# Designs tried in a protein design chat: VH-VL binders against o27280. Part 26

Target 1, 266 residues: o27280
Amino acid sequence: MDSMNVPEVLEIKRIVEESESVKTFIFSWDFRREVRPGQFVMVWDFRDEKPMSVSLIDPVRSEIGISIRRVGEFTDRVHGLSEGDLLGIRGPYGRGFELMGRDILLVGGGIGMAPLAALADEATARGMRVDALVAARTADELLFLDRLEAAGVNISTCTDDGSCGFKGFAHERLLTLEENHDMAAVCGPEPMMFQVMRILDERDVPAQLSLERYMKCAVGICGQCCLDDTGFRVCAEGPVFWSQELSRVREFGRYRRDPAGRRVPW
Key: E = the ipSAE of ESMFold2; O = the ipSAE of OpenDDE; V2 = 0.75 times the mean of E and O plus 0.25 times the DockQ between their complexes.

## First folded at step 13 (VH-VL; framework fv_marstacimab)

Design w5 (at its last look DockQ between E and O 0.01; V2 from the best seeds 0.00; counts 0 for: pae E 12.9 > 2, placed apart)
Fold by ESMFold2, look of step 13:
Structure w5 (fold): chain C 266 residues (1-266), chain A 121 residues (1-121), chain B 112 residues (1-112)
Amino acid sequence: as target 1 above (266 residues)
Amino acid sequence: EVQLLESGGGLVQPGGSLRLSCAASGFTFSNYAMSWVRQAPGKGLEWVSAISGSGKSTYYADSVKGRFTISRDNSKNTLYLQMNSLRAEDTAVYYCARGSRLEWLGYFDYWGQGTMVTVSS
Amino acid sequence: QSVLTQPPSVSGAPGQRVTISCTGSSSNIGAGYDVHWYQQLPGTAPKLLIYGNSNRPSGVPDRFSGSKSGTSASLAITGLQAEDEADYYCQSYDSSLRGYVVFGGGTKLTVL
């Protein structure tokens, strides 16, 4: 009874309000179904289905958490749910982050901190030193700060409006931080990730970036999540890619695709 | 599918040493924390030691600290327990158990059949 | 004496409901850690029976159920069958020991 193509209906065990616009929905999970930071699940509200990153992987409490930003009709409906209500979940899917070395830099923008929070928990559990640059438009939109601090992560913040931490964009803040990391993991708005990737490449820091593309099947069959230049399928070969893989991709940071597969600007 | 096979048990004198092995198959060994759990004859389960998926972090019950060393060889999919300065109280069946991913111990979802260690003169 | 306390034995007739308690403290179950349950049939290795307080892995009959409240947990078996005769262990973590794994002392279930 592990069909990945049909969502399993699960009860919402707890809801954590992370911000005005972001909630984390927590479910019981049998970790014999392996989950890695950077993988995603398809969330089904009985009308539509959307990919969401796993933000909490907690085998001690037998829980996973899925963080969802309210941004449209589907997410508005999901945000209206209560503990005890049902959601369909299928997955996990995709390639997660790989950890290497002793010192890791996390760079997250907005909801992109969700998979990085899960990665931070794994990295600190391995005894790695973890620095996190957490970015948002405003202070109220900075995510997971208390959780990262409790895990022993060294946090730097930036906000577009300067309401908390460095005033400016994530890549601008990155230029003012220590440069000596063994690897980096990056997730957030694709324009931000592109700029961050260029800086990390100049510093010769191996980087893994988590991409979002339109997904339908989540297992690589339908082709809707393909990257133009390489044929990579975000749902199968990603969503986490090494920067070297992405450097060959001309669409990265330059455009995205709508549900019909059409190119649209960022 | 998932298989854990312990070996290296036997009869040993007090003060002696033994090295236990656990051969793992059917899963990506390096992604999982592993534990040794023992059971003295007619007694309950007692956690002995755990090691993270990478092998960088190790944990020991107070009763074995300084005498036992857990290790793993991820290239050989093998977990080890080096037991030194053995005492009669260490007499037990030793189980290899798959824990949670990395250093988070969840539930122990797969267990080997155990290997018997008897410490007696 | 185990950090988690279980009754040494419990018995019941076929078809009855039995419960097995697992009593902890504020440093383990009371600190919010999950409780897991294992069944050990005579002469065999332990097998995961209940995870995350109340969840049944695939293949475990629905007559097994678990719950947690306060500093204690409980395993319930309804419709008791002869094959349920086994030892049962609860397991959790203890924060006073930096997340040390702790087992209950075990409960022998006898089917009359």
Scores: ipSAE 0.000, ipTM 0.500, lowest interface PAE 12.9, mean pLDDT 85
Fold by OpenDDE, look of step 13:
Structure w5 (fold): chain C 266 residues (1-266), chain A 121 residues (1-121), chain B 112 residues (1-112)
Amino acid sequence: as target 1 above (266 residues)
Amino acid sequence: EVQLLESGGGLVQPGGSLRLSCAASGFTFSNYAMSWVRQAPGKGLEWVSAISGSGKSTYYADSVKGRFTISRDNSKNTLYLQMNSLRAEDTAVYYCARGSRLEWLGYFDYWGQGTMVTVSS
Amino acid sequence: QSVLTQPPSVSGAPGQRVTISCTGSSSNIGAGYDVHWYQQLPGTAPKLLIYGNSNRPSGVPDRFSGSKSGTSASLAITGLQAEDEADYYCQSYDSSLRGYVVFGGGTKLTVL
C-alpha cells in the first residue's frame, strides 16, 4: 500500500478569506514529501473527495495552502469548516510547473491564480522577475493581489466589467503587455487559456498551462480525466502541460467531459 | 544611467526617405518596448510607432501606417525608424522613448533629446 | 483634435494650487487604462512626471500629484513655483483605435 494514496487527516491550521467565494486552508506539512506548484491534492471531507491545487508552499513555516472556491455541495461543506477542524489530504499528484529563464509571465483567471500564486513565490525566491496578469469577472474576484505585490510581482489586472484594471478578457489585455518573457504559466478558464496560448505561441514564448478536468482517482487508473485522441491523463501526465502537448489535444478549449463522460462544450 | 540618443534627422524633400536611429544604453535594451513620439513645431506630442522588446510586435499610428517601419537591433541596442514617402506634416522633432517594462503601451519613463526632421521642398 | 482633452492653458501665482484636467472616454481612461503625465520645459524633451495615475518617479516633488476618476484624470500642482512653467501632457491608451498610445493636447502652465 502506497502511503501517498492514503489520506492523511490534517487539522486546518488557519483559514484565509481571499474573496467572498474563495478561502485558503492552511495545513502543516511534512516537506519530506515534496510538493511543487501546479500539483494538486485530493481533499477528503469524509464524505466526498475533490482535487484541489496547492496555492501556498512554505517550507519555512512547514505549511501548505489550498485555495478552494465555493461552487457546489462539497465546497459548501468545506467552506463551513473552522480552524481546528479536520480534512483528509492525499497527494500531491500530477505534474507541476517547471521554472526556466529569468523572466516569467503568469496569466491567471479566477481560482486559476491558486497554483500560479505558489509558482510566483517560488519564482521570486529564485530571483526571477515575475509579471502577472490577474483576471477575474469583477474586482472583488481578483485573487492574491496583495500577496503577489508583497512578493515583488508586477501585476496587471483585468476584469470583465472593468471594475478594476483593464476592461476585457485576459487575452485582450495580454496583447498590450510586453512579450519578451522566457516562459509563461497559465491557469484559468479553458477558453481563456486557449486564447492566451495562441498569443504566446505567436510570440514564441514557451508556455505551460494547467488544465482542469473531472478527476476521480488522481492516480491515472480510472480514465475519467483522459483527454481525447492523446490519451493524456490530466491527473498523471498533467495537470500542467506544455503548449506543444496541448496543441495535440483536440478537445482543448473546445469541450470537456462531465462526470458521466459526456462532452460538455465550453 | 539610462541614455537615449537619437540621430538621422535632417532636411528631406516630400516623397523622400529618412532613417532615424536611437542608441540606447544603461539598461537591458531587449527587456523594454520602445516607441517613437514626434512633436511638430509648436504642437503637442503624437505617438508614432512602438515595438516590443523582442521586436516581434510592431504598431503604428494611422498617420504613418504603410509609410514608416519601426525596427530594432537588440544586439546593438539600437532602435530604428524607417520613414518613407515623407510629407510636410511629418515635420517634427522625433523622440525615442523607452516604454514601461510590463506594458509595451504603458508610459515612457525615459526620452531622448530628439532629432529634428524637416520635410520641405 | 486629441483623443484626450486638456485645457490649452492654465495659470497661477507662486504658491497657489493649480489643476490640469485630462478628459477621455470609455475607450481609454474609462476602459481602465492608466493615465500618465509628462512635463516639458521650454526647449527640452518631455519628462515623465506621473505614471500609473498617481505615482511619482524619483526626483519629482510631492507637490505634483495625479488622480483618475471615471473617464477623466487630473494633475494637481501645489505650491506653484516659477520653475513649473511648462507644457504638461497626459497620456493613455485607446483600445478603439486598434491600440494606440494617445496624448492629450497639452496644457501650457504659466506662473504669474
Scores: ipSAE 0.079, ipTM 0.646, lowest interface PAE 2.8, mean pLDDT 92
ESMFold2 (binder alone), look of step 13: mean pLDDT 92; pTM 0.945

Design w6 (at its last look DockQ between E and O 0.01; V2 from the best seeds 0.00; counts 0 for: pae O 12.5 > 2, placed apart)
Fold by OpenDDE, look of step 13:
Structure w6 (fold): chain C 266 residues (1-266), chain A 121 residues (1-121), chain B 112 residues (1-112)
Amino acid sequence: as target 1 above (266 residues)
Amino acid sequence: EVQLLESGGGLVQPGGSLRLSCAASGFTFSKYAMSWVRQAPGKGLEWVSAISGSGSSTYYADSVKGRFTISRDNSKNTLYLQMNSLRAEDTAVYYCARGSRWEYYGYFDYWGQGTMVTVSS
Amino acid sequence: QSVLTQPPSVSGAPGQRVTISCTGSSSNIGAGYDVHWYQQLPGTAPKLLIYGNSNRPSGVPDRFSGSKSGTSASLAITGLQAEDEADYYCQSYDRSLRGYVVFGGGTKLTVL
């Protein structure tokens, strides 16, 4: 694949409303271009471009899904689109998740469940036992529960307000779980991921975590998504990292860089 | 010097139980994942079970899942394998092996001399 | 059948070069997992010979070398010696089949 790709203009085939703030946009996809859970695409609305995780990979239907949370101007515009409208998609980019073992634990928070949902589909298709800890602020923000259940995933939920499942944070719920897993995949708010990673490390459970950073080029050129000290580029070496890799990243769980490149604490 | 010494092997009837032990020395035991690997007479190596350094994570081959339990006592630098519902096909030399950090899915850099388990009527 | 396939036996004369293949699949070697090799002398426990595809532990002669490509790995022994007569096992990880650790079926190396 060329380092610099031109966006392909694609028609939105379907829109799935996942929650009040999250929609999944479905596109036809040529699977001669491989895509893996954990990889991202650059979505172009002909004005701006943003990285988005792939949340659905369906080779049977030749479709992919991109789940987008409404959080700002760009996503507001995208959420205003209808089926049949056009978006530019280029990618996929980055390193996706690698499945290991027989039993996998997914820990997701909010929109972080997007790539994990895709991973869950793959894992279950491979005959793996999948446990998913799905976290959100409230019950209404829990994502992909029906989809995960239909796939045979064992779901545990936690909400900050206790409106569904365990009352508390994902890492707190995790501490109460005694189940052992061969591997964990984690995606969500970085403070959550940081705490979850600590627990998993203490348990010696191999873990992969998907980071979110401000990305511009997606091809490892601009350096906007570089992680301090290591020089890791989230778009190239990530967004999926092993916990051991992240242990070398000072900023992980502590701060990020804003669009201007300034350090912003979590 | 790293040393691993297995014990507890012997003759047992089908359906019986046996508990293997592996005494470790020469390294910080709790920092390493440990595994059991067995070898049937005249056959190849088969991974049986693994346990993380802390003991919080355990892993099993399908062939022994539900029947065998791996554990460790880091205070005693000892690895255990509780074998229940033993079958004839479980007959093998059982090796204790030190793995690299298990999160790397690595290799076994040190092996014990093994203990023989024979399941027979 | 073992997840990793090895030839049952190989032979060579002293001083010769022999190669032992280890053939896997997309779920193990092909997935990018490292291949390790063990030497088992008759009546003894296995010994780590090669780790991480091509690394030699301390004490292993440089006559032993490992490589990996695609879905296969290879152990090469140059300058074959009588003491090299042993069983050799490749080992890796399989992400889909029967747990973590997978071994090859083993190769008996005979020095003629």
Scores: ipSAE 0.000, ipTM 0.483, lowest interface PAE 12.5, mean pLDDT 91
Fold by ESMFold2, look of step 13:
Structure w6 (fold): chain C 266 residues (1-266), chain A 121 residues (1-121), chain B 112 residues (1-112)
Amino acid sequence: as target 1 above (266 residues)
Amino acid sequence: EVQLLESGGGLVQPGGSLRLSCAASGFTFSKYAMSWVRQAPGKGLEWVSAISGSGSSTYYADSVKGRFTISRDNSKNTLYLQMNSLRAEDTAVYYCARGSRWEYYGYFDYWGQGTMVTVSS
Amino acid sequence: QSVLTQPPSVSGAPGQRVTISCTGSSSNIGAGYDVHWYQQLPGTAPKLLIYGNSNRPSGVPDRFSGSKSGTSASLAITGLQAEDEADYYCQSYDRSLRGYVVFGGGTKLTVL
């Protein structure tokens, strides 16, 4: 067994409550195993294993952070843990974001802000100008705002109910924002990402989008994370794709797959 | 209740310096971007400078860039404007204005009553 | 920064409707930035009147309304009252300097 493909049991060093439904779990990490913003890990609670985005990459403290939204039995159990408790971690897996130019736009919906928060830290550390559009259904679900502001990120917000910022969807807010960025990074619900991608393509802004699909093996063998038209595996060739790669994918924006692999409309 | 109280205005000669303060209360100061906006006697509003909630980002109108420095002390809930190399055209009432929480492109929902700066020979 | 253009003055009798224009360019209002409006009573600080083109803060009567189209915005006041006599400013952002704040020149409203 290669250590890359088996969970390493790690102690939860610190827990940050990001919202009522999202916690970030911090672990010590040996950065000889490199981690890039946009990569993911598989989190094992000794019963089940789920993919989670890396939201904090801190080589100075030798730490990574993994943000987990409470949505079901697995995440309920993980949210019940305390500092000092154990979790299995395997990874990182997948292709992360690549930075280019001097000006970057981040567009994140809900927990999709997690990998973008890590990217924002890297981009600001490189001296880039970072604009972030942070979207959620309500104000209480907007993530990482304090962290992004402290890093010097220029924030715009939108909420479905108008409780914070622009009332409406992320793509509607995007139409009112600065158009000239060297690149964009997008992560969130796939319908949001599709609409945002179309606007960015019209503006000729190179965009990278992070897709979430059901994953079992995380190394591209089982096929559960495949995109229909290309055979791309989200866990192997993604989860981050350039918009040009996704333009060849009929599935993107049209439907999703449930854990059994069945097509389900968005 | 949100309150913004400016101080530090006065009469100075050209080339002089002055430091304005704005004491904030009734809200979590560190969560809000803050701006200085000025109004020359009988004239309209002119944005001068802004600073993010954490103080990590600062912005200046071209007319004051290099001469004015905006800062904040979040432990004292105070916004500052250090004005150097003052000119006659800097004569104005200077308002402290609260920007939107988090929003880069926002509006100013609360204003102080202003402090008068007069630059004359 | 570019200056948003407002008429220097407008007037109306009590009960009438007045409109105050705010004309920008492709680098500000025409670039899609929101327009906000402020009322300044004589001898006082400005007060937020309209934000996000058309939204009223709590306590602002329905007879104040805002709109934006193309490179211009408008503030409409219906049912004009004596206490509406004030200076009115529009505000937006200009992309020429990475979206810095710009104000209109102001409009003095006189209630006859």
Scores: ipSAE 0.047, ipTM 0.597, lowest interface PAE 6.9, mean pLDDT 86
ESMFold2 (binder alone), look of step 13: mean pLDDT 92; pTM 0.946

## First folded at step 15 (VH-VL; framework fv_marstacimab)

Design x1 (at its last look DockQ between E and O 0.03; V2 from the best seeds 0.00; counts 0 for: pae O 8.0 > 2, placed apart)
Fold by OpenDDE, look of step 15:
Formats: C-alpha cells, sequence, structure tokens
Structure x1 (fold): chain C 266 residues (1-266), chain A 121 residues (1-121), chain B 112 residues (1-112)
C-alpha cells in the first residue's frame, strides 16, 4: 500500500501520437502490480501531478500506456517530453470497469476513449463482442480507431461537424444503434455521458460511466473530488460508477467543483 | 436459415381492426430489432413501425401513430402489429423485416413474404 | 414526394452499365446516415442488395456496387442481365422526421 503511493520514476519508452492534441506515453510496467481498465494513475512531472487514465494494458510486452490530451500548462510540459525522458507514476487508483456478458457497448467522447480502448482490448481478448461508438468534435480528434478496428471492434463514429460518420452528438447517434447489449461502458464529456446514460437506462442496459473531477490526493483523503450529497469520492469509489450510483448524484451532468471548490456548470 | 412468416392479413372495413403476426425462426429473435414495412398496390415501400430487440423501444411512422401498436413476444419468437381504426390508405402488403444488429434502425437483411391487408367498405 | 428521390425508371441493354441515383438531404444522407439498397423482383418481397453504402450481402454478385457522397447515393449495375429487371429502393434514416426509416420512391429497371 505504501509502495503504490510513492511515485515511481519511469522512463518514457515510446510516444504515440494519437491526434494533434493527444499523445500516448508508453512505460514499462511490472504487472505484479495489477492494473484494470478504468483505473487511473497520478502522473508527476516533478513540478505538478495530475490524474490520467490508463489507455493501454499489455501484459505480453509488460507495458502500459497513458493517453494525455494537451489542455493546460501541465500537459503542455508533458507533451514537450521525448522518449527517454522521465516521469513519476504512482498508482493505479480507483475503481475500474467490470466486464459482464457477451455483447459490450462502448461509448466514448474525445479523450474519454482512453480507458475504453483498454477495456476494448480486454473484452475482445475474452472473446466478447464489442461495439464502440466513438465521438469527437472533428474527424482528426477521433481516437484509437485503427487500434479498435485491429482488435475486432465494431466501430461507429460521430463528429460534431460531420467530418466523419454521423454528424451530431453521441446520444443522438446512439438512438439509431443496437440496444441489445449486456453492458455498456461510457466515458467522455459529462453532458454526453448524462444523455447516453438516460438512453441506456431506458433500454435496460447496465452501464458503467467514468467521471472526471478535480483530484488532488487520489487516495480519498483530501475530499476535493467528493460528489455533493452522496459523499462519493471519485478517486476512491470511482472514477467508474454504475448508472444506479450516478442516479443518486445530483450534480452529475449539471455541474462540477473547480479547484477552489466553486460550482461550475457544464 | 432465417425465416419470417407473416399472417393475419385479410379484408376489413374502414374503422375496423386487424392484428398481424410474424413468426421468426433461424436466429436469436430477441437480439434483433424488427420492423413492419408496407407496400400499397403498385406503390413503393413505406416503413410503418419498429421495435427494439427487448421490446423496450417502439417507433411509428406519423401515418400510423396512435392507431397501430407494435409488440413482440420473444418467448414465442413472434412480432405483432395491432392495427386499429384502419383506413383505406392502409391497404397494402405488410412485410415483417429483421433489422441489422448494430444499426437499430439500419438495414433490413431478411424479409417475410408479406401478408395482404385490404381496407374496403 | 419521397424523402429520398429516385428516378422512376431506368433502362439498359444486356451487358451495359446502369446507375440508379438516390438523392437525399442534410437531414438524412447528408447527416451521415448510411444508405442501403433493396431489389424487388416482380411479385416478390424486397431483398437486401447493398448495406452500409457499399457492402454486398452473401449471394449478391460484384457487378452490383453502391456509393455515397454528400447528400446522395448511387447504385451501379454492370454487365446488366435480364434477371436484373426489378424495382430498386434506397433506404436510409431521417432525423427531421423524428428518426424515421425512409425509403426512396423506387426505380423500375427495364432490361431491353
Amino acid sequence: as target 1 above (266 residues)
Amino acid sequence: EVQLLESGGGLVQPGGSLRLSCAASGFTFSSYAMSWVRQAPGKGLEWVSAISGSGSSTYYADSVKGRFTISRDNSKNTLYLQMNSLRAEDTAVYYCARGSRWEYLGYFDYWGQGTMVTVSS
Amino acid sequence: QSVLTQPPSVSGAPGQRVTISCTGSSSNIGKGYDVHWYQQLPGTAPKLLIYYNSNRPSGVPDRFSGSKSGTSASLAITGLQAEDEADYYCQSYDSSLRGYVVFGGGTKLTVL
């Protein structure tokens, strides 16, 4: 337990450019430390620390991948790194996805596809049928398509501008897609997830959704990622929640807390 | 082999009711959305109604909304169309069609031979 | 009249190439919905001919091909044969009609 809370300094083994704004950083990993899709790690660049989802889990190569979108100062610095450079990694933390059934639906938006890509690999390796709705603002921002296709995933795409696939939002496209899945996993912008969850609930499809909140400690102590009214800590009880759990979370799809603790609408 | 067999068609007076059935075999019925598509004599194809595999979601064309009810019994591998308040313009061959798996309202890969519904005074 | 517009009829001699157009709008084909095609032989039920714009089901010869661009789709038949004489329908989805499945008006293909 103590060991997992100490950042391990790891060398960036390779960098995969997923899109203009997203890079995947590959690290050697000791798989005696179990990691599950949906779990996150704290990435430390020796100045700041941020939670990042694991997007690749490869026990054969003894590697993990962390996909990071360039969105601010921390990620700008990380994106400036090269192969051979060092990062601190501690974790994994949080509750990951649980696979159940035979037919699985993945609904991902933007960088939200990161944990879902890892889940897709596991699901397909288990012989499950995987359908994936991949959403992004533009075609160039669609993530992991080649990887998913190679894994045998059935892909449907959705873009805001219609540059690839369905023009519109994920929940709109979902209304036209197969509803007979044994389980769904959802990750992306919270407004998207909120709408997708509603549809899945109406279809009686068990769904797991990965939330994003401001995290500081990642160990359930500081309370910065605590969801209002429920007391759920995204870093401890999540980030993956069942739809039934989120139904109890009033703030879900409506607002979040910023680093100062203020309510910020989505 | 996938098979769809419609039944229940016939002659009915305007304002009358009729219930169509479609017996499905050769596939996991509950895994597929099903639709009714009709074709008036000498006319083109018109989508009428669709139902999800579980039956939890139903869709209707505006022309039949409020009058027709689509349902299914997955234990019997049977699709139904309850048609009420029938009109002359409802006269058509009614086809049962299996929807594609991933596309809920996508293509129809299997069709029955159809059952004729005639609404006439 | 139909949401998707097809020519009422096309004709060709055996061995020729014919094309059937399916013109939609920004609320259906233009929105990114897939187009499917059906063949209906006289006195028979429709049969799936092309799915997801350009894919052929098993049993459909490769002389049948489909394409989609912009707000329109097209069915091409090469090496026209007598048995190809039939009605052809394009099909898609329209978001402006509360998510309705929509068909073209159909095209009667005559083999001369």
Scores: ipSAE 0.022, ipTM 0.533, lowest interface PAE 8.0, mean pLDDT 91
Fold by ESMFold2, look of step 15:
Structure x1 (fold): chain C 266 residues (1-266), chain A 121 residues (1-121), chain B 112 residues (1-112)
Amino acid sequence: as target 1 above (266 residues)
Amino acid sequence: EVQLLESGGGLVQPGGSLRLSCAASGFTFSSYAMSWVRQAPGKGLEWVSAISGSGSSTYYADSVKGRFTISRDNSKNTLYLQMNSLRAEDTAVYYCARGSRWEYLGYFDYWGQGTMVTVSS
Amino acid sequence: QSVLTQPPSVSGAPGQRVTISCTGSSSNIGKGYDVHWYQQLPGTAPKLLIYYNSNRPSGVPDRFSGSKSGTSASLAITGLQAEDEADYYCQSYDSSLRGYVVFGGGTKLTVL
């Protein structure tokens, strides 16, 4: 068995409560295993294994952080763990974000801000100007704002219920923001990403979007993470795709697949 | 209930100094950018200075740069404006204004009632 | 002169519609910066009326509305009431000032 494809059992070093429903689990990490913003890891709780966003990449402290939203049985079990408890980690996997130019726009919805927070750290370290549009349903669900502010990111917020910032959807707020960026990075609910992608394409802003699909192998063999129309495997050719790649995918923004492979609406 | 209460205004001669304070309550002070905005008698609003929620970034209008210093003490929920080398044109009501929660130079959703600064000899 | 230009005054009768303009340039509104609006009753502090061009804070009636187009913004008040008599200010950012806050010169609304 390839040692990179077998879960390494790691101790939870620190837990950060990002919100009522999101925790970041921090592990010591040997950076000879390079990690890039937008890549993911498979988290194993000794019963089940799920892909999770890397939200912190800290080579100086030899740490990575993995942000997990409590949404079901697996994540409920993981949220019940304490510092010192063990988890299996495989990875990293997938294609990460590519930075270009001097000005970047980040558009994140909910937990989708996790990989974008890692990207923001890298972009600011390169001296880029970083604008972030952080979206959620409510103010209590806006993630990573203190961290982004401390990094010097120019933040705009929106909430569906208007409890913080712009009242409305991310794409509606985007229409009112500066149109000129060298690139954009987008991650969040797929309907949001679809609407944001359309606006960015019309503005000729190069955009990379991070998708979520069901994964089992994470190395491109099993086919469980494939996109309709193209056969792209999210775990191998993604999870980060250029907007041009996604423009050829009919399922994007229209429906998703459950673990049984059935089409379900977003 | 959000409250902002300015103090420290008064009469001062040109070249003098004053320190304004703004006591904040009813919200998580450290989460909000804060600004000073002034209004000369019979005139419009003029932005003076801003500070980020953490205090790590400060900004000044050209008319006050080098003479005024904005600061905050998040443990005391207090915003300050140290005003040095005062001039007659600094005469105004000074408002403490709360920025949006995460945007240090955004809109101002709550304002204090202001404190009057008069610079004359 | 103010970076953002407002008419010095406007007037209307009760029940009428009035608009207040806020004219900027390519370094502020024309660059894509948002416009916010404040109401100031005589002898009182300003109060947020419209933010992000068209959003209303809780408690502001829907007869107040805002819009932005090109290098200009507009505040509209329908169903004018005597209590609306006040000064109104627009506010935005200006890139020639490195994104610093700018206010319009103010507009005095008189309800006839």
Scores: ipSAE 0.115, ipTM 0.631, lowest interface PAE 5.8, mean pLDDT 87
ESMFold2 (binder alone), look of step 15: mean pLDDT 92; pTM 0.948

